# Designs tried in a protein design chat: VH-VL binders against o27280. Part 41

Target 1, 266 residues: o27280
Amino acid sequence: MDSMNVPEVLEIKRIVEESESVKTFIFSWDFRREVRPGQFVMVWDFRDEKPMSVSLIDPVRSEIGISIRRVGEFTDRVHGLSEGDLLGIRGPYGRGFELMGRDILLVGGGIGMAPLAALADEATARGMRVDALVAARTADELLFLDRLEAAGVNISTCTDDGSCGFKGFAHERLLTLEENHDMAAVCGPEPMMFQVMRILDERDVPAQLSLERYMKCAVGICGQCCLDDTGFRVCAEGPVFWSQELSRVREFGRYRRDPAGRRVPW
Key: E = the ipSAE of ESMFold2; O = the ipSAE of OpenDDE; V2 = 0.75 times the mean of E and O plus 0.25 times the DockQ between their complexes.

## First folded at step 22 (VH-VL; framework fv_marstacimab)

Design d2 (at its last read DockQ between E and O 0.80; V2 from the best seeds 0.00; counts 0 for: pae E 2.7 > 2)
Fold by OpenDDE, look of step 22:
Structure d2 (fold): chain C 266 residues (1-266), chain A 121 residues (1-121), chain B 112 residues (1-112)
Amino acid sequence: as target 1 above (266 residues)
Amino acid sequence: EVQLLESGGGLVQPGGSLRLSCAASGFTFSSYTMSWVRQAPGKGLEWVSWISGSGSNTYYADSVKGRFTISRDNSKNTLYLQMNSLRAEDTAVYYCAKGSRYEWLGYFDYWGQGTMVTVSS
Amino acid sequence: QSVLTQPPSVSGAPGQRVTISCTGSSSNIGKGYDVHWYQQLPGTAPKLLIYYNSNRPSGVPDRFSGSKSGTSASLAITGLQAEDEADYYCQSYDRSLRGYVVFGGGTKLTVL
């Protein structure tokens, strides 16, 4: 347990440019330390620390990948790094996705596709049929399409501007597709996830959703990632939740807490 | 300009084999799904097989499953259809069709002129 | 025997409006799978006419339109012209069959 909370300094083996704003950093990983899709790690650049989803799990190559979107000062610094540079990684933390059934639907938006890409690899390796609805604002922001395709995933795309695939939002596209799956995994903007969850619930499709909240400790102590009413800690009880669990979370899809603990609407 | 050129068609006896090829140009071949669609003389269109951009994912019509194999060589911009155990009902013009980049539920926006396969004793 | 059912033939005079139906089932169009349409002129390869139910590729006149509702789709042609004489095929998907892509039986449009 003690070793889990100490960042391990790891060398960046490779950097994959996924898009203009997203890079995947690949590290050697000792798989004696189990990691599951949907779990996250704390990334430390020796100045600040941020939670990041694991987007690649490769036991054969003994590697993991962490996909990071450039959105602020921390991520700007990380995006400035090169292969061979060092980062501190501690974890993994949180509850990952569970796979069940034969057919799985992945619904992802933007960087939310990161954990889903890892899940897709596992699901396909298990012989499951994987359908993925990949959403983004524009075609250039669609993530992991080549990777998903190579894994045998059946891909459907959705873009706000219609530059690729269905023109519209993910939940709108999902409404048009009435086929049900044994299970769904969802990750992306919370308003998207909220709408998608509602649709899936109406269809009686078991769904898991990965939430994003401000995390400080990642070990369920500080309470900064607590969800209102339930007391769920996204870092401990999540970040992956069943739809039934989220149905009890009033703030879901409506607002979040900022670093100061104030309610901020989505 | 997108171009698809089928070849390899001909006359073959029942139980025989043929390999069709489709040479593609005018687009990034490896980025797009490809399909074979056939049309028997005087009949409608029948989907035969689908292959993803990398070739890692393939689908077949029930009528040809186990007998036909779709493949591609992205380095050569070429789509293939290996047809074994051919039957009289396989007689048709075989079209190479370009699909969407990733969409498995997509459409076929470009078609070749087709190659005729005749299975007869 | 086609999974999607089309009328074998339709006809119209120049300038008229004609519609071609494509009837599926709860396992294909009814599942929400998109419908695409193709035009095949005599002695030629098919050409994409309508994609994603109602969209026209570049070069396709606006007198061609597509719609989908329930388990059926429809292709409408207004201002019928002699050059529209062709076979028309609808296409969708059906996962209840081990073959995913399905075509209609085709409709021969005759311009009188």
Scores: ipSAE 0.568, ipTM 0.839, lowest interface PAE 0.8, mean pLDDT 94
Fold by ESMFold2, last read:
Structure d2 (fold): chain C 266 residues (1-266), chain A 121 residues (1-121), chain B 112 residues (1-112)
Amino acid sequence: as target 1 above (266 residues)
Amino acid sequence: EVQLLESGGGLVQPGGSLRLSCAASGFTFSSYTMSWVRQAPGKGLEWVSWISGSGSNTYYADSVKGRFTISRDNSKNTLYLQMNSLRAEDTAVYYCAKGSRYEWLGYFDYWGQGTMVTVSS
Amino acid sequence: QSVLTQPPSVSGAPGQRVTISCTGSSSNIGKGYDVHWYQQLPGTAPKLLIYYNSNRPSGVPDRFSGSKSGTSASLAITGLQAEDEADYYCQSYDRSLRGYVVFGGGTKLTVL
């Protein structure tokens, strides 16, 4: 079946304003198409199509939520939509996070907290202990705090400007937190993820990190999402990778690629 | 100006019950974790209980677990401590302490004046 | 029960440096948990002095400093003044899965 390659046109059921720059769009979803935290969908606004992370997975209510940060023309247009408007959704795609053990550390920066919020809901539903380090530049950019608290997640925060929680970067806060968890899941700005991965590796904590790269087909055919040196396709072998897999990737944490394939600094 | 005002202390017999209240003002009460911390006469500080901003999570010291219940009413900006099966060792000044926003590993930046609980026959 | 150990008293003359230790174990400070410090003047409630190991709240002079290493933490006071005479408590966490908060036993600082 190739239904995952054709967008399904869905009505926006509800819009949640998570921050000034982030909205969560909620849709009815048929969970015969299973969705795992860390997988992504392609969102089509009838003009362009972009990968977006699923932040809410609710099989009981038959709903998914997709959190979108306003950063350019596509996301500006989507942020201008209202409840009842239509979007195309295809997917889910990619390899999601894999839960193991009894306790998990989540480390999320900015919009990277979106797939981790979905993972937190699943982990707490399984009875796991969940610690979350939520990072942003400022307090008003910290995402999903009320939701995480209501789920029983143990929250630590950090902000670059110190307006909430620890003043500093996520990896600096991590050095002052508990050293042992059964696993960690990390998503956010790639420089942050690189620094966090180094600490987790030193502590022998198994870590999964979610990458973003430019995508077109989302099913591994076009090659646009490939990582240097390995040929890993972020849309097929990722977007979630184990830290061991990323240790062999030269570009991780050092540069990114624009839609034309050019190297650009972080 | 952050203000925390404890009340409800007093003399109670062993095995009795008492309910402490803490009226909060000067900050968005529902956004902050809260704790009770006690200090027996001439002794040091002992943490008693902690509650998250929404009230969804609570933690208790082993010395009071099963006997004390922390709660909050965010519509009244009030923190409570229900104390049952009181013992002489519970005799202390009880402080209401304001924690950090969301943080479970936070610190206590404002404290009330305390209310005295005396358990004796 | 808390394993954070503080000396029961320390003393120093005005202008001198004193340190107050807070010794824990691998189940608390040694797990990486932060240490916070409080000052309690006689007959008053505690006041936050140091948070997250070494940060000072607004209004706390820079002659107060904190550090953490291994299983221990330390509060240093330089340029000792008469108003520094108080009880000092360290605070950290033990059994953090349940949010268990622990205080040290307290240290009485006497300014000679």
Scores: ipSAE 0.458, ipTM 0.741, lowest interface PAE 2.7, mean pLDDT 88
ESMFold2, look of step 22: ipSAE 0.446; ipTM 0.733
ESMFold2 (binder alone), look of step 22: mean pLDDT 91; pTM 0.940
ESMFold2, fold request of step 24: ipSAE 0.355, 0.359, 0.338; ipTM 0.699, 0.713, 0.697
ESMFold2 (binder alone), fold request of step 24: mean pLDDT 91, 91, 91; pTM 0.939, 0.941, 0.941
OpenDDE, fold request of step 24: ipSAE 0.271, 0.305, 0.019; ipTM 0.744, 0.753, 0.592
ESMFold2, last read: ipSAE 0.358, 0.390; ipTM 0.690, 0.723
ESMFold2 (binder alone), last read: mean pLDDT 91, 91, 91; pTM 0.941, 0.939, 0.942
OpenDDE, last read: ipSAE 0.495, 0.279, 0.367; ipTM 0.828, 0.746, 0.771

Design d3 (at its last look DockQ between E and O 0.62; V2 from the best seeds 0.00; counts 0 for: pae E 8.6 > 2)
Fold by ESMFold2, look of step 22:
Structure d3 (fold): chain C 266 residues (1-266), chain A 121 residues (1-121), chain B 112 residues (1-112)
Amino acid sequence: as target 1 above (266 residues)
Amino acid sequence: EVQLLESGGGLVQPGGSLRLSCAASGFTFSSYTMSWVRQAPGKGLEWVSWISGSGSNTYYADSVKGRFTISRDNSKNTLYLQMNSLRAEDTAVYYCAKGSRFEWLGYFDYWGQGTMVTVSS
Amino acid sequence: QSVLTQPPSVSGAPGQRVTISCTGSSSNIGKGYDVHWYQQLPGTAPKLLIYYNSNRPSGVPDRFSGSKSGTSASLAITGLQAEDEADYYCQSYDRSLRGSYVFGGGTKLTVL
């Protein structure tokens, strides 16, 4: 059985400027290839290939959206593209979020709201009550607020500088919110996710968290996305993990790896 | 400068209807949640209703559910409160209050000067 | 009765410190929900004074401060001035009221 697939070259149908630093690229998509919230795709700009979260899953319009933060040379090049330009897409890959119960809490930091926006659409379509805590450093970096509001999501915000909503960190805002959700889904900077996970674990709220690690193959062959001491491959067994699975991961929240595999502190 | 100007108050018999309006200026109206808060003469503040920036979500105090309808027209920067089946207990000054951006669990950072509604037979 | 309980009145002489309490329950402040404060000068609309327990909006002097602990919150005013004579309301959120904003009953501050 083939473990890798070849990128499909797709035309950019629309570009949505989500913020100064984040754009969503929308493509036509044949949904015979099912896509689940929390899965990722590899985006190929004909020079390099990077994993990106799917942020829009719209079978009615036959569209997917991929949200990309401008952080370096690859993403700068992609941000310079226009509607009608081409990108290679392979995937989807990875394990997505699983919904349970009737009340879900979403906690997203920065670009981490991208897969959670897709999950919010699915949860609201199922008739779940969705509460979302949207966090960023500044008001200009809060993502998807209009979309979440239109979907009927109950929004709370926080910013490090207090420019919008609660002034402080996501886990500090979380302490002031309702505790009795059936589940939570978390995605954002790993230090934030670690603090949020601790609170949710203390509350006995089942939580799924989406990790980011360096990836090359995306199908579990190359070993670049492995987590220390567990052998979990983020691209195959993740990127979405239950908090119980992450309790076995020594590196979570404590350090990261550079492209050469070296341990570096957060 | 944020400004909120209420209108449409007046004297109404029990069982009657009124429509309140609130003209907003000085901010991007469609980005902010809005509320109505009322104050009976000589009494404290009571929240009445809330609406999201797009108008897709609304909430009501139990005392007004089924009788009052909050709405907004973002092209006119105007908030509305349709009040039906009015009762003597609805007599109050009605304030238009600006909420936070998108948040349900927020605060009210700007208030209008209010419009008086009197329900009297 | 008001979901949040405030004393009906407090008083102080100019220059003194006064505090206004706001007591809730396990269904509101005790659940960890934030408390906000409003000042209503005689004959005027309310004005935001404190938000998210202790934050001051721009233009509110630092002699106004807020805190929250357990099921209650407190507004403190130091260096009391004649223009501080007003009604003060706390506000929070209560899930037992089906997602309702709740206000305290108000406290009339009298500057002697």
Scores: ipSAE 0.017, ipTM 0.574, lowest interface PAE 8.6, mean pLDDT 86
Fold by OpenDDE, look of step 22:
Structure d3 (fold): chain C 266 residues (1-266), chain A 121 residues (1-121), chain B 112 residues (1-112)
Amino acid sequence: as target 1 above (266 residues)
Amino acid sequence: EVQLLESGGGLVQPGGSLRLSCAASGFTFSSYTMSWVRQAPGKGLEWVSWISGSGSNTYYADSVKGRFTISRDNSKNTLYLQMNSLRAEDTAVYYCAKGSRFEWLGYFDYWGQGTMVTVSS
Amino acid sequence: QSVLTQPPSVSGAPGQRVTISCTGSSSNIGKGYDVHWYQQLPGTAPKLLIYYNSNRPSGVPDRFSGSKSGTSASLAITGLQAEDEADYYCQSYDRSLRGSYVFGGGTKLTVL
């Protein structure tokens, strides 16, 4: 466990440009250290550290991928890096997704597709039928479509502007499809996940959802990622939660804590 | 301009085999799903088989499962349908159809002119 | 025999409005799967006419419209023209058939 908390300096082996704002950084990985879809790592650029979901797990090539969306100063710096450059990686942390049943529905929005892409690979490798509802604001923001298709995933797209697939939000598209799956995995904007979860619950579809919160320690000590009322720590008990667990979390879909600990509405 | 050109049709005896080909052009072939749809003389359209862009995922109508195999060579922009154990009821014009990008619930926006397959003793 | 049911034929005079129904079930249209429509002129390959229930591809006139409700879909043609004489097919998806695309039986439209 001690070794897990020490950042390992790794060379960026490859960079994949997923979209205008998203890059996947590929690293060599020693798979003696197990990593599961839904888990995250702390990425250190020697100035700051941020939690990032693992989006690729490739034991054959001994590689992992971390997909990062350009959204601020840290990610701006990281996006400026090139192959061969170094980053500190510690982890993995958190609870990942569990797979069960014969078929699974993936519902992802934006960068939320990152952990789901990794899950899709595992599910397909296990012979599961994987259906993915991939949502984004525009067609250009849809992530991992080629990769998912190559893995044998059945894809349905949804865009806010209708530039690709269904015009509307993910939960709206889901409402049009009454088919049930054995389980669902959801990741994206929390308002989206909230609506999707409600629909899935009404349909009695077991669902796992990956939450995003401000994380500092990633080891359940600092409490910065604690969810109100439950005491759940997103970094320790999550980031993947069952819908039943989230049903107990009052803040889910409603507000989050900022770095100062203040409530910030979604 | 999108073009689909089927070939390989002909006369075959029951129990025989044929391999259909569809040459595609005018679009990024590997980025789109492809399907075979057939139409018996004087009858309606019947979906036969679907294949994803990379070829990693395939579906078949129950009527052809175990007998037909859909495949593609993206380097050659070509779709194939291997038809084995052919039956009289397989007699039809076979259309190559371009599907939606990625969508497994998609539509067919472009069709070839079709190739006739006749299964008769 | 077709999973989706269409009337075998419909007819109308030039300028009239005609409607072609496509009736599915709880395993296809009723599941929320989209319906698409195709036009097949005599002796030709099918052409996409309507996609995702109500959208028209480029080149398809606005006289053609599609709708979906419950387990059924409908194709409406206003201002009927002689050139509209063709076979029309609806298409959807059926999960119960192990992930099969399904077509209606087709409707022959005659312009009187």
Scores: ipSAE 0.579, ipTM 0.854, lowest interface PAE 0.9, mean pLDDT 93
ESMFold2 (binder alone), look of step 22: mean pLDDT 92; pTM 0.944

Design d4 (at its last look DockQ between E and O 0.09; V2 from the best seeds 0.00; counts 0 for: pae E 6.3 > 2, placed apart)
Fold by ESMFold2, look of step 22:
Structure d4 (fold): chain C 266 residues (1-266), chain A 121 residues (1-121), chain B 112 residues (1-112)
Amino acid sequence: as target 1 above (266 residues)
Amino acid sequence: EVQLLESGGGLVQPGGSLRLSCAASGFTFSSYTMSWVRQAPGKGLEWVSWISGSGSNTYYADSVKGRFTISRDNSKNTLYLQMNSLRAEDTAVYYCAKGSRFEWMGYFDYWGQGTMVTVSS
Amino acid sequence: QSVLTQPPSVSGAPGQRVTISCTGSSSNIGKGYDVHWYQQLPGTAPKLLIYYNSDRPSGVPDRFSGSKSGTSASLAITGLQAEDEADYYCQSYDRSLRGYVVFGGGTKLTVL
């Protein structure tokens, strides 16, 4: 409880280069502190703290993995670290994904595949059939393909530039796949998730979507992660929401918020 | 330039065995799914077997399941098909076909020239 | 005979338009699975002609086009040339077989 609100300083055990811009940082973890796919942690580099999705949950090796895309000053500094260096981690926080039925569809865009990779491991371990639609701008930015394939996931890909798989957006690829799944899990850019959610809703496929919002406290006190219409806090009531919950939110897929809470275009 | 070179075909009696090989070059072999596709003389194409890039997943047509085993050695860039308990209906040209990167329901963008397997007594 | 049904033959004169149909069912094309097309010239290995229903690989002229609707797909060839004389195969997947690859029976195109 109070340990979840204070960063624990952990040694980086291993670093996996997932792409030119994405690294997975692996830490030893005591699994009495439960972790579910779709939950996030706050990563502290001793100057700043950012939310990151848990991408690897490995109780056999007593490890968790946190995947981080290099996109700014904080992530540049973290990408400059080596094995043996220290990071602060607090969490996990938030509501994770819930598995249902025997067949699941994952739809991930870019770094949004990170929490879905953790979910894929759990789903395959339960004996579920897992189909994944992995989307990115280019082939080099498709994440976790080797890992998903090794786990027995049935992969479809799409890239904006057509360098791998279907040329186009995830929702366009989804229309050509016509899957009969018991549920779906979606994570990626909000415009992509909105389009994918609409298709899944029309097909009556129950869907859970993982949202990003600016977070500071991670326990629901500061209000920076709130959704417009409902007051839902992404850090407390989410980050994973059912599509039915999100259908009540006017802002979803239409705009985003900066760190000061202002509406900005996608 | 992608190249696929099949070998190991020949004449075999019913009940016999053969091992086909496909030497691959010009692409990162371990990242791509691979298939065997066969064509009986004067007939159409028939998919035989599929293997994922890592080799961890395999699929077989019902006509060969239990008799054929697809495998790969990524350190040697080589795809294999072990064919046991051969029957006359297995007589065909066997093609090595390159799939898409990780795409299990992709298309076959490069094909070898094939190796002939004849099963007769 | 095959899971995907193609006419056994089609013919046309040079310059004409021909179409080759590929008829599936609710367990394959009707589930939304993509259709790919291959050209096989006499005595040669198949060559990818169309993928993802309508996309062309580099080097395939735009007089070859593909489409998909309902449970069927179609390959159209405009401006027919003598070099187009070949066998043509459609290919998709069948979910009832856990996504097994299925080919059409093939269509022999004869240029008159």
Scores: ipSAE 0.089, ipTM 0.646, lowest interface PAE 6.3, mean pLDDT 87
Fold by OpenDDE, look of step 22:
Structure d4 (fold): chain C 266 residues (1-266), chain A 121 residues (1-121), chain B 112 residues (1-112)
Amino acid sequence: as target 1 above (266 residues)
Amino acid sequence: EVQLLESGGGLVQPGGSLRLSCAASGFTFSSYTMSWVRQAPGKGLEWVSWISGSGSNTYYADSVKGRFTISRDNSKNTLYLQMNSLRAEDTAVYYCAKGSRFEWMGYFDYWGQGTMVTVSS
Amino acid sequence: QSVLTQPPSVSGAPGQRVTISCTGSSSNIGKGYDVHWYQQLPGTAPKLLIYYNSDRPSGVPDRFSGSKSGTSASLAITGLQAEDEADYYCQSYDRSLRGYVVFGGGTKLTVL
């Protein structure tokens, strides 16, 4: 318990360029510390700390991967790092995805594909059929396509501009996709997830969705990631939630809390 | 080049059974959904059945549900339609149709030439 | 009796523009499901003509176009040619009626 909360300084073993804005940082990992798809770690660059989803879990190579999108000062610094550089990693934290059934649908948007990629690996390893709707604004922002394909995932792409696959949003594409999956896992922009959840609910497909909120402690103490009305802490009760849980969350798909605790619309 | 070749059609009595086959080539068979679509003489197209790439998921038109069974052998690149309890209204040309990867039925971008099934006493 | 309604026949002279309508409902086209179109020449299997409402497969001339609005879709053929004489079918999806895939009743296009 205590060891889990202490950042471990790890060397960046490899860096994979996923896209112009996304890199995957690979670290050696002691798998005596179990990690599940959907869980996150706190990444510390010795100045700031941010939660990041685990995108690769490789027990054979004793490695994990963390995919990070360049979006601000912290991620700018991290993206400037090279192989051999050091980062602090503590975790994993949170509730990960649960796998059920034979067929699973993954719906991911942008960097939201990170945890889903890890889930895809586990699902395929278990012999599950995995269909993935991979969405992005443009073709060059689609993530993990080669990796997913290599794993045997059936991929459907969706881009806002139609530069690859279906032209439109993920929920629009979803309307045209197979309906009879045993379960679905969803991660991406919250407005996307909201629409996707609605459709999946209508189809009676059990769905798990991974939320993003401002996290400070990652251990359910500070309350910065607490969801309105329910008291759910994204870092403790989440970040993966079942759709029926999120149906009770008023703010889902509508607004979030900023670092100051103020409501900000999506 | 994508090719779909139906076989197994013929004349059968009402209440009888028939098994149709569709040999596929020119694409990764297991990656795509497949469907049977039929057309009665002088009539329009009617969707009959759909099967996912893996074969784990199937759908049927109400008109054939409980009587027809769609299946596939991905190792043989072959689609099947087992038709039992055949009725006169099942008389039609049956087309094998290639669908999308995992769209809900999707569109059919390739069709076989069809095989004629005639149900008559 | 078809879930999607098409006119049974349309005709036009060579060079003219013809339109084939496909009328659905709130449970299929109106629900947001895509519409696809097929051309069936006499004595042949259907051929995909338009998919995803307006996209054309390779080999299909640009004089064929598709559109969708509300609960209906439309196939337009400009510069009508003799070879266009065929049956045309629209196709969409409807979970509530007799199955998931639904076809229009077909339209026979005659080139005068």
Scores: ipSAE 0.419, ipTM 0.794, lowest interface PAE 1.6, mean pLDDT 93
ESMFold2 (binder alone), look of step 22: mean pLDDT 91; pTM 0.941

